# VHH binders against F-box/kelch-repeat protein At4g38940, part 42

Target 1, 370 residues: F-box/kelch-repeat protein At4g38940, of Arabidopsis thaliana (Mouse-ear cress) (q9svj9)
Amino acid sequence: MSSPIIIRAPKKQPPEPPCLISLLPEEIVVDIVARVPRCYYPTLSQVSRRFRSLVASPEIYKRRSFFGCTEQCLYIAISKDQTSDIHWFTLCRKPNGQQFSGTTASDHRLVHIPTLPPMPMHGSYVGIGSNIFVMGGFCNWKITSSVSLIDCRTHTAQTLPNMPKAVAFPVTELIDRKIYVIGGSDTLSPMKSPSRIMMVYDTDTEMWQLRARPDWEAGKKWFSSVVIGGKIYMRTYHNSFVCDPNDTSCDRDEVLHSKEWWSACVIDDVLYYYDVRENCLRAYDPKQRAWGVVKGFEGLLPVACKWSKTVSYTGGKLVLFLQKTEKTEIWCAEIAVERREGGEIWGKVEWCNVVLSGNFHIMDCVAVVL
Short names: E, the ipSAE of ESMFold2; O, the ipSAE of OpenDDE; V2, 0.75 times the mean of E and O plus 0.25 times the DockQ between their complexes.

## First folded at step 14 (VHH; framework vhh_7z1x_3)

Design j8 (from f6 with S30D; at its last look DockQ between E and O 0.32; V2 from the best seeds 0.00; counts 0 for: pae E 4.6 > 2)
Fold by OpenDDE, look of step 14:
Structure j8 (fold): chain B 370 residues (1-370), chain A 124 residues (1-124)
Amino acid sequence: as target 1 above (370 residues)
Amino acid sequence: QVQLVETGGGLVQPGGSLRLSCTASGFTFDDYMMNWVRQAPGKGLEWLSSISGSGRSTSYADSVKGRFTISRDNAKNTLYLQMNSLQPDDTAVYFCARGPDYSDLWYEEYFQHWGQGTQVTVSS
């Protein structure tokens, strides 16, 4: 008498109570989500499938733009163990006063973006709108001419046509929707073989141009660059230059070169860089051809740092990354700068804290608008 | 302070082998790519090989590919270069060089940290 195997019907899990938000018209939900800071989107995506879909949709970003809720976001290229690859992080800022009750994260931090694959190190990274162009660099012990486009809205990357030449360690600037990849090396070692070329990518035509620059000194590496008033300010070890990208010659600026400016940014046509040796934020005014020190925040930043990196935001703010000599901690500060009557530049540190700990190296930082 | 000390050099016959060692101190060894470079008399610095911090990735110059092997022991803070099939053209001072940190990229020279070197002489 074979005992009938009572196949117990799977207990129908009671329908999850409809999230009250699910009762709202979709348009209203979109409007609500569009007004939520982007830093909370990962959290939202965990709340419901609907939210997950929305934060990943192009529609939400259109709506954000419509409401004027666009944000300037920083994406940081970080290397670990000095491998040939970088990983992408984003700066998550804690909104003032709007802590969702469930997030214990009290501090600004760099957050890894796992959906983006590793990319070449020592390449060119340029932000345009919501996209990041990744060009050239070092990958698998080779210098590449590869170009990738990152959509920061979806954190996806696509491959674009290659640059005309493979280069690593260039300086790169954006002027009038043209990307200028300047110099760089086609060799890993010795790194003293800088290219005397400029590659220009027109974002409108999606075409590359190769420009020879025989006027550049042979064997001289470009270390720093910024754009002010349509001109590129560039530094070698020995000299600083002001260049019109359309000219065949550059003007030497000795005053500019009198300081070891590196990883600089521009706010209101003034060049800023943080001098880790003197523990000060320096400012160069091209109109006055003079260096100054930004006042107002002495003693508020970590000291004994080995490197600094600055990136400018819209609205007269810059972000400063610092790493201490003896520690693997990366510090970040947001500083508002203003020029006062008399020509003095003042800075206010809005926040400063450790944003990343471990064996990480910041290679570059890119600002995008989302 | 970053310190690198190379050892293991010497005189060898053509076709012979040597193993160089580099002991590192003053930094977190496994965080950095390590390199071997050499300088022959009257010649410039030549890059030979690199190894990632984890030791999982290696690269070689064409001049030494197939003959030299770079390795590291992170527990001992030591870098190695196994050199086989040595030729007279391999005669040089060999240096262990640390990969650059972010701050090191400010300098014209790619390698800012290296040892005193060890002499390798290949002669019949």
Scores: ipSAE 0.316, ipTM 0.689, lowest interface PAE 2.0, mean pLDDT 88
Fold by ESMFold2, look of step 14:
Structure j8 (fold): chain B 370 residues (1-370), chain A 124 residues (1-124)
Amino acid sequence: as target 1 above (370 residues)
Amino acid sequence: QVQLVETGGGLVQPGGSLRLSCTASGFTFDDYMMNWVRQAPGKGLEWLSSISGSGRSTSYADSVKGRFTISRDNAKNTLYLQMNSLQPDDTAVYFCARGPDYSDLWYEEYFQHWGQGTQVTVSS
C-alpha cells in the first residue's frame, strides 16, 4: 500500500463533515471499495448512484487483483419454478448476515441475479476468470449451439460466436486455456447420446475448432468428469476412463469405476464426491489408484438426500450442495479437507445451512474469480 | 396416479377462437411446469407453449406466438390454452403435458405424463 487511509467509524456527533468518504478522490474511494468483500457490493449499490456505478466498474476488479483481494465466487444455475431454462444465483456468504429486504435468512444464502436473462439448461457452464461461458443446451425443445458470455463483474451477458454444432448434455472441461466439449446429444434424450464430437474453444484465439471425433464408448453419455494433472477423468454408466485431451484413446480405470462417482471436484489432485446413498464424502487418489472415505464430519450433514453437487474452493475446501428426498430445501456445506499422518483425509465442516427453499433445482455450479 | 384430461376441442371455422382446458389430478399441480403440445395429421409432435408452476413465466413456439395464450388456475388444478385466429394448419390433436421432475437425474424423455388429447379441427 503506498498511502494508507484512515477512516473513522463510528462517528461522533458532527462538529463539521459527518464522514470522510464524501471528501476523498474517486481513485481513493475505488481502492477502499476494492478491499470490501464481493458479497457486500449489492449493499453498496443501494447506498448511492456513485457506489452503484463504482461496484460495476471494471476498474474495481483491476484494483482487487492489484491488492490481492480477489475471491472465488460461486454462481449456481437453477431451474426456478420448474421452467425449461436456468436462472443464475450466487452464493452469498456473509460474516454478520445482512438483509436486503424483509426476508429472514441465515448468514449464507443463494441470491437470484435478476439482471441476467434466463438461459439454456443442460449445456456447458464454464467459469474462466471473472466470466462464465454458457454454451449449448436446450430451452423449450430447442437444442442450441449458442454461446453467451456472462460478465460476473457487471452481471451482464453478451452473445459470442456459436459452437460448430448444437449439443446438450456434453462433458465439458477446461485444460490449458482450452474448453473441451465432448459428446452430447442433439435430442432431449439424455440417456441416448449419439454425438461423437469434440469441440475445442481456444480462449487465446477465441475460436472454435471441430476435432476428429473420439471413438471411445460410442453413443454413450458421459455422466461426470474432472481434470487432474492435465488429464480428463470421465465416466459413463459402464466404465471410467483417464484421457489425455490430445489422445484418441483412453485408459480404463477399474478402481476409479468401483464407486459411482458423480458431480465430483478436485482438490490437490484428489477427486472428491459425495455419496448420498452411504452419506459419506469419498476421495480418490489417482497416484495410488485408491478410494478412501473422508473422516471427521459424520453426522453433521443432512441425510436422506436425493442428489449432491460438489465444487472446489480455494484453500483446500469444497462446497457441497444437497437436497433432501422429500423436501424443497437446498442445503449447502463448506468443507475443509486435509491429509493427515497415515494418509487419511480428514474434513471439517465450516458451516452447513439451508440456503434456498422453494421450488428450485440446482442444475450446475460454477466458480469464478472476482 | 397422475391424470391429465383435456377438454374444449371441436370444430371451428378459420379465424375462429377456441379455449382448451386440462384438468390435473394425482400430483401437486403448482409444483410442475405445464405444456401444450399438438400433433397434426400425419405429422410429428410440436411443442406449443409452456407455463411455470406458479404461472408467472410463459414461453411460446414461434408458430403460435401472439395467437395462443397459455394460463393456469392452480386453485382449480387446471391448465388453459386460449387459441385465437385459428387456421386450417392448426388442425391437430392437442395434448397437455407435465414437465419432468428435475431432481430425477435418469429420465429418458422430457415429457413423460400426457393427457389423452382433444381434437381441434379448423374447417369451413
Scores: ipSAE 0.179, ipTM 0.564, lowest interface PAE 4.6, mean pLDDT 80
ESMFold2 (binder alone), look of step 14: mean pLDDT 81; pTM 0.824

## First folded at step 16 (VHH; framework vhh_7z1x_3)

Design k1 (from j1 with P100L Y107S; at its last look DockQ between E and O 0.24; V2 from the best seeds 0.00; counts 0 for: pae E 4.9 > 2)
Fold by OpenDDE, look of step 16:
Structure k1 (fold): chain B 370 residues (1-370), chain A 124 residues (1-124)
Amino acid sequence: as target 1 above (370 residues)
Amino acid sequence: QVQLVETGGGLVQPGGSLRLSCTASGFTFSDYMMNWVRQAPGKGLEWLSSISGSGRSTSYADSVKGRFTISRDNAKNTLYLQMNSLQPDDTAVYFCARGLDYSDYWSEEYFQHWGQGTQVTVSS
């Protein structure tokens, strides 16, 4: 009996008592709110209509930028079913130290964004500034070429011109303000050969380019990628490659392929992924062409997980999502990584807790700046 | 350990019907999309049909669309394939295969977990 996510109907907010806050000049209120961490915006939105409007306004984000109060925010694409549309969530992080003593409730949680409509699954999701590009994917067993742009400041979406081709399950990367949509399928048959195309969206010109890659092996599906030093590191089941997007050739990297890296992120030109089988964070250094294990993690993260996802922040931190094999709980951890003298990489788990419970699956994570 | 056991295969005349079953164990059945695939003699694997974990969504290959119906009973950890209007070209070993492991997404190794298969022979 899947406990219905009781979307509690917004309780008819009792008539807001005349709040003295209403007497404050708008500019002052904006200045105050702009300095409040974004994680509290949901709470602020419950205070009054005025606050609700303000936290959703582009103006507040301009002001935040002005004050240097911008934050990196995670947006998570979540599905309840492999064939269902994705729904967008955001990670609400509670700043360290304000443990309100009494509530055993996890300090960090995924919060649904109801203003964003369901979107295609297994598309390309790319964060640029405060926006998320949603490209392609499938819905109800139909592959689409649709492109949506999400403004994370207002949690609104607009439709953009379609991609040149409908594609699902590509690897997607952003390099120098160009979005590379690589491979994927134009069919939902897992037995069909993947596309040998690369679609490139120039965010400056807002134009798509279609590039053929005949050098790609037939039947090889890309399912993992990262960008390091302007090169795209990509993985199939059989091989890992390093590709210059401007070059027609890719180099096979056997050392990289020696580990089953997936859903990786990059920090300081090092590739990180969490190995759920070995319960360790692995790091690949392209310069050294060597794998290592990040030290300092023993016993701090949940074990017996079936999948992991990583996303990097600026500043040497990564976020790790984990789901246990036997449980529907999604765990999240924030980990600071540091390279020490001698080349060893150490990690510090800053926090780790359940962020979402239920029959949910994280499809992707996107970092934006707000 | 993931186990899948296909049953229900056999010999049938052209135009006949068969119902295949696949019993799953070793994982939470309802959490996974399930698939039917087949392999005919001398041919590669062919995807036939998929069904979502909840059973609410289904997909079919063009070759079997309108003739085959995929269904599942999550309470029984069982996947089904109703095959109608069978033709000689449908002769193959039929496999049930577990759906996507999210760790691999839509990789070429999508069908890592399947049973021993059940033989379907369509012959007059």
Scores: ipSAE 0.299, ipTM 0.684, lowest interface PAE 2.3, mean pLDDT 86
Fold by ESMFold2, look of step 16:
Structure k1 (fold): chain B 370 residues (1-370), chain A 124 residues (1-124)
Amino acid sequence: as target 1 above (370 residues)
Amino acid sequence: QVQLVETGGGLVQPGGSLRLSCTASGFTFSDYMMNWVRQAPGKGLEWLSSISGSGRSTSYADSVKGRFTISRDNAKNTLYLQMNSLQPDDTAVYFCARGLDYSDYWSEEYFQHWGQGTQVTVSS
């Protein structure tokens, strides 16, 4: 015989019920789960069929929005053992809390998403809302024009109409609801020049347009780009440019180019990148046209790294990935930045640890809202 | 600087076999995936096979599965392609190629990852 849940005065200390969560009405369970951080949803799906169905439902994401519990979640495109494709991982942030000694320990790790199929390497990966566009790239030495759309709520993928041209190693940016896919190569041949293509996807009309790109440095490879104040900042080996997508001109910025910025992110209109050669986080303020070094965390990050990736995060924070030279470990740090009086930018390392071990290589990191 | 030198090409009768070699220098060979690609006269590049740095993972294009075998000897910095049951449509220049990695992406040079090739001709 079933019994109702009894709530008594605390002084009596009644017997523990078998499992109070099993007895709760569905709408209450939904509201509880909606407040749980997204990184725990895979774990919840293992508890029962009820929770598995719930975390996959559109209803949970409506409730998260209603409660103000949406999150910026990071999805990481990773190649294992150089297999010529990528697999999707997510950053699972599970702090272990303060240790008794007052230090902070965490069990943050990159977790594979097995329901997503392998996808082409060295393409464009762009987050829009709760979705990721995966465009171009190559697999088994074939450069593709394919487009896949990942729904991060369900971890499913669907194909969309192809880009007008196949391309690998482009830079991409989202401005005013349009995706700009710029440069890259339509061939792996060492005897061919880089692509002179700019392709624009209008997310409202869902149509691609092929445009000739300006000759921003003929035949040169692009390394990175960011968007600041509606303008595209991008670089080749020889120059950095600031381009207005609503204008035909691109201006060179020699101060920006004085540092070999790459894999940068933007927080409050400031460009940040990690200089693995000098082991420092650099910041560029376009309004002042000046570089600085972020202060406050000297010696807290791993050294002897061969590359870095930065991703902007909510609350004046960035996430930094680092891979040590000739090691099988990928490090990740979360850094809160702030501008202080006098214009200096200071940083605080919230946590830093190894998040993945093995022969893995990060291709890109994408933020979505869930 | 990366150097890849293919050898072992030549004239072979239909149904015959041939073994290609690729000697690598200028990089840590065992750290990189290696590939064989070919280009028939007047046609584009065709990927044939890949092998991981350790040699534990291999993959093949459908056109050559069961006939071609990729292997490597990391002690000798050498990549191999054993080609069996050759037919006239296998006639091409065969290239070995080093897989791309992230550190090469940041260099000014795009694609200095394959050699000059070796000619394989299958005919009577």
Scores: ipSAE 0.139, ipTM 0.560, lowest interface PAE 4.9, mean pLDDT 80
ESMFold2 (binder alone), look of step 16: mean pLDDT 82; pTM 0.832

Design k2 (from j1 with P100M Y107T; at its last look DockQ between E and O 0.26; V2 from the best seeds 0.00; counts 0 for: pae E 6.5 > 2)
Fold by ESMFold2, look of step 16:
Structure k2 (fold): chain B 370 residues (1-370), chain A 124 residues (1-124)
Amino acid sequence: as target 1 above (370 residues)
Amino acid sequence: QVQLVETGGGLVQPGGSLRLSCTASGFTFSDYMMNWVRQAPGKGLEWLSSISGSGRSTSYADSVKGRFTISRDNAKNTLYLQMNSLQPDDTAVYFCARGMDYSDYWTEEYFQHWGQGTQVTVSS
């Protein structure tokens, strides 16, 4: 039985490997493969059992780190038809005639990862190194305290010790090797307010701790968060806050709250989010306590979108997912940003195209290093 | 504004059947998963069943599998729950609820929109 979410990408035909590669010592083959971009690993796995074993081995990823050949890869949690589960996809560039001088291929796609099991929706998804922590959420609308660890090198999952409390719809951030899970709900009751609890996982000790948090808005639902300079920037419907994770109090930031920021990312200590109502990328600089609009790409992105997701990427870039109102297409764009003379921030769209079609909903996007 | 109106509740004997309906307005019905949830007297809410926006995927709580069937008619903006083999512990107020997506995240409720509910009573 095939996965109902899978969309197969065309393969670029590799050159036939010479017989000499098959005879090389394993150490040499490992070092060669470690320098190959990860997008070719599925193709290599189809060449022989030897290559299939190599691209899945921990040794390849150790050698990639040693050679400085690691890559930031995006994993996307997606629900089809808003079912109770999510499935994992990765952002892939379809093989083509390769990038030419002065042009970039615009044929990117989201590809389903069938070896990963379906996982709870509306939980937390945190990338750490080559792994993704999946915590809480709904499975068949049963709220869980379960924690799963995805090994993105092998696309396998394992169960870890539960959180102290079951939770859905929390906000989650990673600071100094600790995962902070804030708010959320442990019930489906319409009569219950969101949770007032903060749970902290120490990745070094592998232990959970319940911590008190200030209840400055009577357990209101948190909609968005980012980390800047070791502090959590968070918002509810009513206020935005800047919190030190080890402090029992938080400072309000009225200027930050003057925009309805959602699904933001951080590049060089600047918060970016895409305003789908005004069709603009907004930037908040905490040093200046000021909002601005990123200039330079008017008319290059789809308009009249109903939602957006942003993820920061290496090199002063972000990746933006968008879905148009009344369409089933999910668009993706890569945008390079830079601050120019006078403090203005400018952007350039590196590419923009449809990456998935159908009634799909992105729950979250997680970056890992492979 | 989003509106959900449940009908079809009533009194039924053990072993009997009822069909609940939920009429939706104020949103593109086919874009949203829909849910049935109930609350028995003195108990918390219990999720029963979900159906995808297209109607092609369904899920059920263990307590109702094989007895309840969720369905939808997207042309009529209506959600249904066929309940068979009803037992006294199925007595509850039954609610339909719209699922969530990213564009509706701004409410303070985790299940954003609920109907007023319809009473189902199973007694001899």
Scores: ipSAE 0.081, ipTM 0.519, lowest interface PAE 6.5, mean pLDDT 79
Fold by OpenDDE, look of step 16:
Structure k2 (fold): chain B 370 residues (1-370), chain A 124 residues (1-124)
Amino acid sequence: as target 1 above (370 residues)
Amino acid sequence: QVQLVETGGGLVQPGGSLRLSCTASGFTFSDYMMNWVRQAPGKGLEWLSSISGSGRSTSYADSVKGRFTISRDNAKNTLYLQMNSLQPDDTAVYFCARGMDYSDYWTEEYFQHWGQGTQVTVSS
């Protein structure tokens, strides 16, 4: 019984009681709302039409920027029931200490964004500023070259010019305002050779470039990547490589490949991924060319998980998503990491709870600034 | 432990039909994409078809498109492959294969679990 995403029908807003707030000048209201954490915007939107419009307006975000109230926000691409489309969710985080008395509900949750349409799965998803680029992927078992731009401020999407080639399952990275779409498949056959093409989108010129990489291993698909120091670290099943996007050569890194890193993130030039088999957060230091285990996590995270995803914030924090093998619950944790004297990396779990329940799969996570 | 058991293979004449079944156990069947693959003598593995966990979405290789139909009964934890218009080139061992988590990339390594296979021989 697939628990229906109780998209709570917007409760018929009771007639807005004459609220004294309606008497406040618009500028004052904007100033107030701009200082309110975004996690409360859904609540604010329920107060009045005015507030609803305001929280969805570009103006509020300008004001937020002006006040230095910008936040890093996570947008999560989620597949439901293994459909060929993704739906967008955002992580709503409650600020520390405001336990609203009486709601046993988890302080943090994934909230569906209904204004955003379903989009192709296994595409490239890249956050730049307040926008998300959605490129390629497949829907209804068709691979596409389509490009959409999501404005996370308004939760609207627009269509951009197509990629040069239709591709799904690439690795994608952002370096110096260029989006690199690397490899992937133009077919839905898992056994076909991957593309040796790299597509580069320049966000300044809004133009695509096509680059061939004949030196890439034939038949080996890329399925993991991160950027450290302007280099792309990439993994196939057989090898891990460090590549300069401007160079024609990639260096094999055996030490890096000694661990099955996937869905990794980078903090302070260190690669992090959560090893679900060993129930530990692993860290790779490219300078030392060594793997380590982040200390301080014992017993704090769910065990017996089938997959993990990590995404990093600015400021030394990462977000970890986990799903248990036998359960449909998706867990999320925010972890602060720090390097201590001697080179050891320690982590502190700030919170960990179920953020979504049901037959959902997280396909990707994108961080934006709003 | 994940178990997959293929049945339904056999000898058939060209133009004939077979229906393969795969019984799954040891995991929540409906949560996983299921696949049919085959291996002909002296050849590598060939992907044939995939079906989503819900059964709503299907995909086929060009080699079998229009001839083969993949389906599933989640209540019975069973995967099916209806094979029509069989040709000698379809002679192979057929495997039911479970995919990784749907969040994983679509790669050859996507197939983590398969059964012992069932032999299909198409011969006059």
Scores: ipSAE 0.229, ipTM 0.641, lowest interface PAE 2.6, mean pLDDT 86
ESMFold2 (binder alone), look of step 16: mean pLDDT 82; pTM 0.834

